# VHH binders against Chemotaxis protein methyltransferase (cheR), part 32

Target 1, 268 residues: Chemotaxis protein methyltransferase (cheR), of Halobacterium salinarum (b0r4j5)
Amino acid sequence: MTDFQTLLEFIETETGFATSYYDESYLDRRVSARMRRRGVEEYAGYLTLLEEDDDDERAELLDTLSVNVTEFFRDEKVWTALRDVLLELADTVRSIDIWSAACADGREPYSLAMLALDAGLDPRNVSILATDIDEDALARARAGRYESTRTADISDQLGFLDNPQEYVDREGDRAFVVNDRVKDLVTFERHDLITGDPKSGFDLVACRNVCIYIDKQYKLPILDTVSKSLREGGHLVLGQTETLPGEVKERFEAEDPRIRIYSRVADT
Below, E stands for the ipSAE of ESMFold2; O stands for the ipSAE of OpenDDE; V2 stands for 0.75 times the mean of E and O plus 0.25 times the DockQ between their complexes.

## First folded at step 22 (VHH; framework vhh_8fcz_2)

Design ad3 (from ac6 with N31S; at its last look DockQ between E and O 0.49; V2 from the best seeds 0.00; counts 0 for: unsure alone 63.7 < 65)
Fold by ESMFold2, look of step 22:
Structure ad3 (fold): chain B 268 residues (1-268), chain A 121 residues (1-121)
Amino acid sequence: as target 1 above (268 residues)
Amino acid sequence: QVQLVESGGGLVQPGGSLRLSCAASGFTFSSYQMNWVRQPPGKGLEWVSAISYDSSDTVYADSVEGRFTIIRDNDKKMVYLQMTSLKTEDTAVYYCAVYDSSGRTDYFDYEGQGTQVTVSS
């Protein structure tokens, strides 16, 4: 085995981070960033640092690897604003159609479903489509079972809700399972935002924290698909650190720029 | 091969100003959103600001909005952070960063040593 593969086996064994399910180039960039911070040029030397665990490097590495893990109710200020959006939609449309685009392991669409139920919306009038290209992530999303880890406490994430026990069941001390009330609102489907056809007629699209900013030739197809999938006046929510460049900005008006919630303007 | 070199930090009194610079090379700078992130003493990494590849959209963390301005110059491959009305809570090492192409969640890929900003009486 290569020194890198040996290192990945150690990381998975000792930290609990499931390295075997990630792209190795992604893992190498994260590991190499830590190695540069520690002044180590070789994987074998870094493995020695991790084995000795001086200066808590295992914890720092786990934090770096975990930055891409999804959360229930990520960025709680956004979810307070989304509650208002759902209440407005309930007053203006008969049925609310929501799309969680690039839903990963399902925490976002389940957060949307829980929010709708918690806001008192009639579940018969709310439908959430959740899509991703990663079939393993979708399998986890359909199961709706999540375990707290050293760096990700599911109970804390659900703390946005007053009564999370109405929406999730506990399994032992670390596991949480989304119940059938919530699951009934969500349908999971494989979809590629870059190459797939646009959808249509959605009242709300969440397209949060996708890697749409790295190269504009990938970013523009994603944003084109999302904008075409919304009805006139439909709402788009982006991640808090994501920008909306000029080519697509004119299709939207900001409801609150600091929250990254937009409405689609009419085509003229 | 991506290189990001931060500069412009220093020791400053509360209420003061600083301008940070980031020189970028080794990638197609004009195709990517750029970010400033910071690491306060004893704390984890915290996002500060972002600017779209064409400068048409800027976003800021609540703690710095109205006080910090992000600017980029695609011809010079530079990103700047103009900081005003500095507070002791702004004390941190500041890095410029670009997003990773491989993840579906936010990831800030920073390569530089950062630049120290210390705000104290």
Scores: ipSAE 0.506, ipTM 0.806, lowest interface PAE 1.7, mean pLDDT 83
Fold by OpenDDE, look of step 22:
Structure ad3 (fold): chain B 268 residues (1-268), chain A 121 residues (1-121)
Amino acid sequence: as target 1 above (268 residues)
Amino acid sequence: QVQLVESGGGLVQPGGSLRLSCAASGFTFSSYQMNWVRQPPGKGLEWVSAISYDSSDTVYADSVEGRFTIIRDNDKKMVYLQMTSLKTEDTAVYYCAVYDSSGRTDYFDYEGQGTQVTVSS
């Protein structure tokens, strides 16, 4: 067993972080990044640090390892704006069609559903399609069960809503299950944003925290797909840290570039 | 092998300016969004800024908007962060970051050793 593997076993055993679920190279990069921040060069040295240190370094390590790509109501200012978007749509269209692309474990599409309900929209007039390439992620999403962690408090995330208890049921101290009222708005489907066919007719497409992590060769097809899937005047929501490449910028007009919401413009 | 090397950090007074640099190698630089992130003392990692692979778009955290400017040189494989009107809250280790191609949500990120920025009177 290598020093790194020994370290991973320690992390899994002592922190509960499921290192076995991740690529070792990924973990190595993330752990190494944390090691650099602590001025440690060797895995064995870092293990010693983790063993001797209080829970602080372990917590920081977990924060480093955890990729919070999807959260309930991630970036509150965005969701505040999205509430307004939904309300506007409710006044302009008979039914609102939303696509949550690359929905991962489903927190984003459920957030959209909760937002719609919390805004007082008629659930019969809201439909959310949630897609991901990963069937395991979709299975998790369909289950709609989430647990608070040291770095991710579900209760805090749901605090954005006025009455979060209307949308989730608690299981114990840390577990939350999205209820059927919310689930009924969301349909899950496997879809490849890169190679799959574009969809059509969506009023809102959320494609957040996807393109930031990919090469140009994948980013462009993804953005092409989502742009074609939006109706004219439809809304695109990107991640707060995501840039829009020049190749597709002409297809969109910024509604609020600070919060990465765009409108689909007519093709010329 | 992906390599990122940050430089340009230092001690500066509030209101001062610094220019950070990041030298990148080991990947197709011009195909990736580049990012700056920072870690303040006792806090978690915080995203600071990003620039598209073609420099056509930039985005900033609210905390640095209007004060920081991210630029890149694809020929030199460099990314820079011009920091102005620095505040004590900007004190952190700054990292250049790139995220590997995954096609979807599975990704790998790379960071350098970081450069210390200290803003203090």
Scores: ipSAE 0.601, ipTM 0.819, lowest interface PAE 0.9, mean pLDDT 89
ESMFold2 (binder alone), look of step 22: mean pLDDT 79; pTM 0.806

Design ad4 (from ac6 with S55R; at its last look DockQ between E and O 0.37; V2 from the best seeds 0.00; counts 0 for: unsure alone 64.99 < 65)
Fold by ESMFold2, look of step 22:
Structure ad4 (fold): chain B 268 residues (1-268), chain A 121 residues (1-121)
Amino acid sequence: as target 1 above (268 residues)
Amino acid sequence: QVQLVESGGGLVQPGGSLRLSCAASGFTFSNYQMNWVRQPPGKGLEWVSAISYDRSDTVYADSVEGRFTIIRDNDKKMVYLQMTSLKTEDTAVYYCAVYDSSGRTDYFDYEGQGTQVTVSS
């Protein structure tokens, strides 16, 4: 067993964080970041630090390991605002077409579907396209099955909704399965945001937390693709810490810049 | 290879002003969004502000909006945080960060040791 594998075993045993749900590269990046902050160069030395019951470091490590882009209703203030956007769209268009770009394991598109149903929209008038380049993530998304862990409580995530039992089925003590009522609104497709052609005609595009593509040679093509996929007057929502640079920013008018919601404007 | 060196912190009274600096090296600075984050005493990291690679877009946490200004100079590979109307709640170690690996406001990858800002009567 490697020093890294020994460290992961300790983490799962002591914190309950399900390290087996994540790629080793993801885990290594997070662990190595903490090691640098503590001035520790070797996994074995870091394990010793954690074993010495350094509660401050255990808490910091758990925080950084639980960083992910997938959570039902992540950042509830955004979802409150999105409810208003969906209600406005229901009054102004006959059919609402939504794109969840870079949907990961599907919690964002399912949150959109649940929000639409919870807001009282007619499911026959709502269609959500959810895309990602990661086929393994899409397989998990299509299954729509999620397990609570000690560090990730699905029931708490769904607490944004008044009656979450209308949208998910319990499977045993820890598993939650998105039901057919919700799944019927969502279509999953593989799509490369960098090299793929823009899609078109969407009323709402969610492109939140695309953190892998920070260099402008990747970021700009992604933003160009999502901006071109919106109809005039369509809405874009970004992650809270994401910027909207240059030429792409000119295509939008801020609806609520504090929560990163924008409207696509006509070229003039 | 990425190196970020923060400076400009200090002790100020409430209502005071301070300007933080961050010198960057070891990467193509003008290709990346830059961020300021902070860690208050006994708390986790808190995102403060971001600026796009071309300076055309800035975004701020609600707690600092209207009081802090993020600035960058791509030729000098510098990012700054101009702070005004400082409050005791702004007391923290401030870091600049290149990477936002999560989009969360409570996590960033940072390389420097930060610069201490203390706001106290």
Scores: ipSAE 0.548, ipTM 0.824, lowest interface PAE 1.6, mean pLDDT 84
Fold by OpenDDE, look of step 22:
Structure ad4 (fold): chain B 268 residues (1-268), chain A 121 residues (1-121)
Amino acid sequence: as target 1 above (268 residues)
Amino acid sequence: QVQLVESGGGLVQPGGSLRLSCAASGFTFSNYQMNWVRQPPGKGLEWVSAISYDRSDTVYADSVEGRFTIIRDNDKKMVYLQMTSLKTEDTAVYYCAVYDSSGRTDYFDYEGQGTQVTVSS
């Protein structure tokens, strides 16, 4: 057994993280990244560190291994701005159509729904389409059940809202279920942003934390798809760390470049 | 394999400047957004800045906006972080990072060994 395999066995046994379900190469990259942050070069050394019962390090390691693709109201300043966008839309259009692309486990589209409701919008005038390529993710999203972890407190995430209890039900100390009031605003559909057909007529498209992980050859088709799916004057929301390449910049005008919200401009 | 090697860190007084460098290899550098991230003592990893693969767009964390500048040279496969008006809270290990995906089915995080930046009077 290699030092790394010994480390993985320890992680699985002591933290409950099912290392056996993951590709060893993936785990190696993630663990090594964490090791570098702690200034440890050898697997055996890192094992020793973990064995010293450092709960904080174990928690950080789990956070590293468990990629958080989405969370409720990620980057609150963005969602504050989105509230204003929704209010403006409510004054200008009869019905607001929103697309949450690559919605993963559904926290983003539900956040959009909650935001709309919290802003006092009529639920009859808000429609949210949520898509992902991963059917398993969509299944989780449709269930709308989430659990807090040592590194992710759902209650804290929902703290953005004044009355989060209006939108979620508690199941025990750690579990939250999105209620039907919120779910009724969201429709889930499988869609491939790279190869799938663009949609049309959306007032707002959220494509956040998608393109940051993607090679240029895939990033451009994705951005092409979402740009075509927006109406003129519609809004695109990217992730806070995502850049917009020059090839598609002409299609957008920055509303606030720091919070990565853009308006779709008319085609020339 | 992907390799990222950071350099340029050191000890500097508040208000001072440093220029970090990152040498990249093992992937098609010009196809990826490049990032700087940092880990302050006793804190988690935080994103600092990103630059598009074509250098047409840059973005910064609020904490460094107006003080830091991210630059890349695709010919040399280098990423830089020019830091000015450094503050004590900028003290951290700085990492160059790139994220990769294989057709949105698999993704990987790559980062180097990091370079220590210490801002102290």
Scores: ipSAE 0.624, ipTM 0.818, lowest interface PAE 0.9, mean pLDDT 89
ESMFold2 (binder alone), look of step 22: mean pLDDT 79; pTM 0.802

Design ad5 (from ac6 with N31Y; at its last look DockQ between E and O 0.45; V2 from the best seeds 0.42)
Fold by OpenDDE, look of step 22:
Structure ad5 (fold): chain B 268 residues (1-268), chain A 121 residues (1-121)
Amino acid sequence: as target 1 above (268 residues)
Amino acid sequence: QVQLVESGGGLVQPGGSLRLSCAASGFTFSYYQMNWVRQPPGKGLEWVSAISYDSSDTVYADSVEGRFTIIRDNDKKMVYLQMTSLKTEDTAVYYCAVYDSSGRTDYFDYEGQGTQVTVSS
């Protein structure tokens, strides 16, 4: 047994993380990344560190192994801006159509719904489409149940809202369930951003933290799809760490480049 | 395999400058956004800056905006971080990072061993 395999067995036994369900190369990359952050070069050394019963490190490792794709109200400054966008839309259009692309477990589309409600918008005039390629993710999203972890506090995430209790129900100390008031605004469907057909007529498209993981051959089709799905003057929201390639820039005008909100410009 | 090697870190006084370098190999460099991230002592990893695969777009964390500049050379497969007006709070281990999901439905992140930047009087 290699030192790495010994480490994986320890992780599985002591933390409950099912390392056996994952590709070893994937785990190696993730564990090694965490090791580097802790200044540890050898697997045996990292095992020793974990064996010293450092609960904090174990929690961080689990967070590393379990990639958090989405959060409620991730990057509050963006959501503050989005509130203004929604308010503006409410004054200019009869109904607001929003698309949350690659919505993963649904926290983003539910955040959009909560934001709209918290802003005082009429729920009858807001529609949110949430799509993902992963049916399992969509199933989780439809359930709308989330649990706090040592590294991710749902209550803290929802703290962006004045009255989060209006939108979620508590199940015990750690679990939160999005209520029907919020769920009624969101429709989920499977969609492939790369190969699927573009949609149309959206006032706002959120495509956040999607393109950072892919190369240009897939990024461009995705951005083409979302750009075609926006109406003229519609808003695109990217992730805070995402760049917009030159090939697509002409289709958008930056509203606030620092928070990655853009307006769809008319085609020439 | 993907390999990222950072260099250029060191000890510098507040207000000073450093230039970090990252040598990349093992993937089609010019197809990917490149990132700098850092981990301050006792804190979690934080994103610092990103540059598009064609250098047409850059973005920075609020904490470094106006002080740091990210640059890349696709021919040399290098990414750089020019740091100016350094502050004590910039003290951290700096990593270059790339994310990959090409041809797959899962995502992988790659980062190097990092380079230590210490800003102290």
Scores: ipSAE 0.584, ipTM 0.807, lowest interface PAE 0.9, mean pLDDT 88
Fold by ESMFold2, look of step 22:
Structure ad5 (fold): chain B 268 residues (1-268), chain A 121 residues (1-121)
Amino acid sequence: as target 1 above (268 residues)
Amino acid sequence: QVQLVESGGGLVQPGGSLRLSCAASGFTFSYYQMNWVRQPPGKGLEWVSAISYDSSDTVYADSVEGRFTIIRDNDKKMVYLQMTSLKTEDTAVYYCAVYDSSGRTDYFDYEGQGTQVTVSS
């Protein structure tokens, strides 16, 4: 009915980007940014431009819509600190239970698995649950196959590891496949962080792929679910720019807030 | 439509102070974390600071920790960046932003034109 709705339907139908899974304000902001670059003021005019697909505008739009692209080992300072957390856990618990909440296409849980193996942990004692609501992302995650693009080099992302060939196989020039040794540590499950019950008993929870839920009506329930899933003394890892509002912040102590790794404490 | 209007930039000497303002409209301001980001001359964006929707938590980039303070006023729909002990490397166009990419410090969508801060003798 609206020109914007017509545009969203075209995008989903012709490109496969699941516009129906995203807040319309988010989508409009990203679309409008592209429209400004192309000098187009109306949605109908932009739709015409996309129908013609001149100068790879569909690809540029998809890049903008997908800004929340995950990376292996994003922000290496955090991963250096996570290695220390895993080594501490290996000394203090028999079995390490890890949850990668909102795991997207699986790079985060696979990074955790690779880190555990690289740190010398016994794979029989490490279990990673990886969850997301997006079944298409989970299908890609289970496949564990990733391709470098013009703007994203998988080899660079894996550069955190000294010997990435131990965990990832190269197929041709651009494809990278996570091997079975790594995949065996990770279990993928569909889970809704907002409507699902809290999980429990985890030693480490990573919740770094939820930036699309920055509205408090979504973010607070997610953080509440995540905080309750940790055992006392368990660790939470957040995105570098993410804040912990009021009540949730009180449940944690930070060793260094700049790294965004926290320990769950007892309620006061 | 989301609108963010930055102001308060200017020329200051090293060691000086400056307070940036951002006026927000077109969305439910009190529901969102707010961020400051900056773009130094000839360089990409870098994240500076964030503040939770209730002001209970603030986070800073390593380069500004201890020198900058982010503040918000939900009643006035304003976010501020109080800058002290300014250095020449703080020279940049500063933007406020309402969305981020889960800790990605080199990409934010910004809506405003920004405000120029220049730190020079």
Scores: ipSAE 0.561, ipTM 0.831, lowest interface PAE 1.5, mean pLDDT 84
ESMFold2 (binder alone), look of step 22: mean pLDDT 81; pTM 0.821
ESMFold2, look of step 23: ipSAE 0.549; ipTM 0.825
ESMFold2 (binder alone), look of step 23: mean pLDDT 80; pTM 0.817
OpenDDE, look of step 23: ipSAE 0.269; ipTM 0.663

Design ad6 (from ac6 with N31H; at its last fold request DockQ between E and O 0.35; V2 from the best seeds 0.00; counts 0 for: pae E 2.4 > 2)
Fold by OpenDDE, fold request of step 25:
Structure ad6 (fold): chain B 268 residues (1-268), chain A 121 residues (1-121)
Amino acid sequence: as target 1 above (268 residues)
Amino acid sequence: QVQLVESGGGLVQPGGSLRLSCAASGFTFSHYQMNWVRQPPGKGLEWVSAISYDSSDTVYADSVEGRFTIIRDNDKKMVYLQMTSLKTEDTAVYYCAVYDSSGRTDYFDYEGQGTQVTVSS
């Protein structure tokens, strides 16, 4: 057994985290990241650290391992701004068409739907397309059922809304199901942002936290697809830490660069 | 393998300046957004700044906007963080980082050993 495997066994035994259900490569990246933060270079050294009953470190490690890719209303200041965007669109267009790209387990498109409803928009005039390349993720998204975990409290995520009970039903203490009022606004479709055909005519495209970790050779096709899918004057929403490369930046004008919302400009 | 090595930290008085450096290797540097993150004492990791692979775009956390400047040199495979008007709240270990596949702003798969920045009178 390798030093890393010994470490994983310890983690599973002492913390209850089911390391055996995860890809070893993934775990290695996450554990190594935590090791770097603690100034430890060797797995055996990190094991020793954990064995010294550093409960704080064990907790931090578990948090590191339990990363949630998506959440409801991630970055609340962005969603506050998006409310205003939706209200403006409601005054200018007959129907609002929204695309949530790389929607993963569906919490983002459902957040958009909830936001629209909460803003008082007529559900008949709002349509949200949600796409992902991962069929398993889409299956989860279509189900619209989510459970709170030690590191992800669904109630807290939905705290952005004044009356979250209007949009989700509780199943027991930890489970939440998005209701049909919200689901009716969202359509799910498999789509590859890199190789798939662009969409067209969208008023708003959310492409958040999609390109921050990928190679340029994939980032550009994704952004090209997204830019082509927006109408002139349409809105692009990025992640809070995402940048736009020069090749695509001329296609957009920043509405609020701190919030990472942009307007699609006419091609020249 | 990806390697990131930070340097340039130290002790400085409030209002002072520091310039951090990060040497990158083991990947196509010019193809990736680079980031600075920091961990204050007793707190979690927080994102500080990002720069596009071609330097055409930069982003900053609200807490450092207007005071910090991120710069990169693709030929040298270096990333820099020029810090000015430093505050005691800026005290932290600073890391150069590349995002992991999770897209979460407070977790990274690739970062260095960090460099200590202490702002104190």
Scores: ipSAE 0.736, ipTM 0.873, lowest interface PAE 0.6, mean pLDDT 89
Fold by ESMFold2, look of step 22:
Structure ad6 (fold): chain B 268 residues (1-268), chain A 121 residues (1-121)
Amino acid sequence: as target 1 above (268 residues)
Amino acid sequence: QVQLVESGGGLVQPGGSLRLSCAASGFTFSHYQMNWVRQPPGKGLEWVSAISYDSSDTVYADSVEGRFTIIRDNDKKMVYLQMTSLKTEDTAVYYCAVYDSSGRTDYFDYEGQGTQVTVSS
């Protein structure tokens, strides 16, 4: 067993963080970031530091491992605004076509589906396409099975909804499975936002927390693809910390400066 | 290698102003969104503000909107945070930050050692 594997077993045993749910490269980046801040160059040395009753470092490691994980209804204030968008669309179009671009393990598209159902929309009139390039994430997304951990309580995440029990089934103490009513609204597909086939005709596109592609040579093609996929008057949702660069920003009108929801306007 | 060096912190009374600076090197600065994050005493990191690579879009946390202004200078590879109307809850170590990609998260991949801002009477 490698020093890294020994460290991961210690982390899971001591903290309950489910290291098996993550790629080793993800875990190594987070662990290595803490090691750099503590001036430790080897995993065995870091393990010794954690074992030596350094509760402060154990807490910092947990915080680092937990930062930027996916959640249902992430950044809840935007979801209140999205409910209003869905209700508005239900009054103005016969069928609402939604795209969750870069959907990761599926919590975003399922949150959209649950929100639509919770808002009282007819499920026959709502269609959500959810895409990602990562096939392992899509496999987890299609399964729709999520487990609470010590640092991530699925029940708390679903607390945004009035009646979350109508959308997920409990399996044992920790597992939540998205039920068929919610799954029926969502179609999962592998798609590369940079090189994939064009899409069009969407009423709402969520392109939130796309942290993989930050360099402008990748960000601009992604945003161009997303922008062109919307019908005129369609809505774009970005993540809390994401910016919309100049040439793409001109295609949109912000509805509220603090809410990252935009409306597509015509090109001039 | 990516390097971010923050400066400009200090002790300020409530209602005061400070301008933080961050010198960046080791990457193509003009290609990336830049961010400010902070760590209040006894808490984890919290995001403060972001600016697009071309300065055309800025975004702020609710707690600082209207009081802080993020600015960048691509020629000098600098990012700034102009802070006004400072409150005691703004006390924190401030870091500039950049993604160099990873995972499906908004975790900031690179951060400097930070600059301390203390707002106290």
Scores: ipSAE 0.557, ipTM 0.823, lowest interface PAE 1.6, mean pLDDT 84
ESMFold2 (binder alone), look of step 22: mean pLDDT 80; pTM 0.815
OpenDDE, look of step 22: ipSAE 0.676; ipTM 0.853
ESMFold2, fold request of step 25: ipSAE 0.435, 0.380, 0.388; ipTM 0.781, 0.753, 0.762
ESMFold2 (binder alone), fold request of step 25: mean pLDDT 80, 80, 80; pTM 0.809, 0.813, 0.815
OpenDDE, fold request of step 25: ipSAE 0.722, 0.683; ipTM 0.867, 0.852

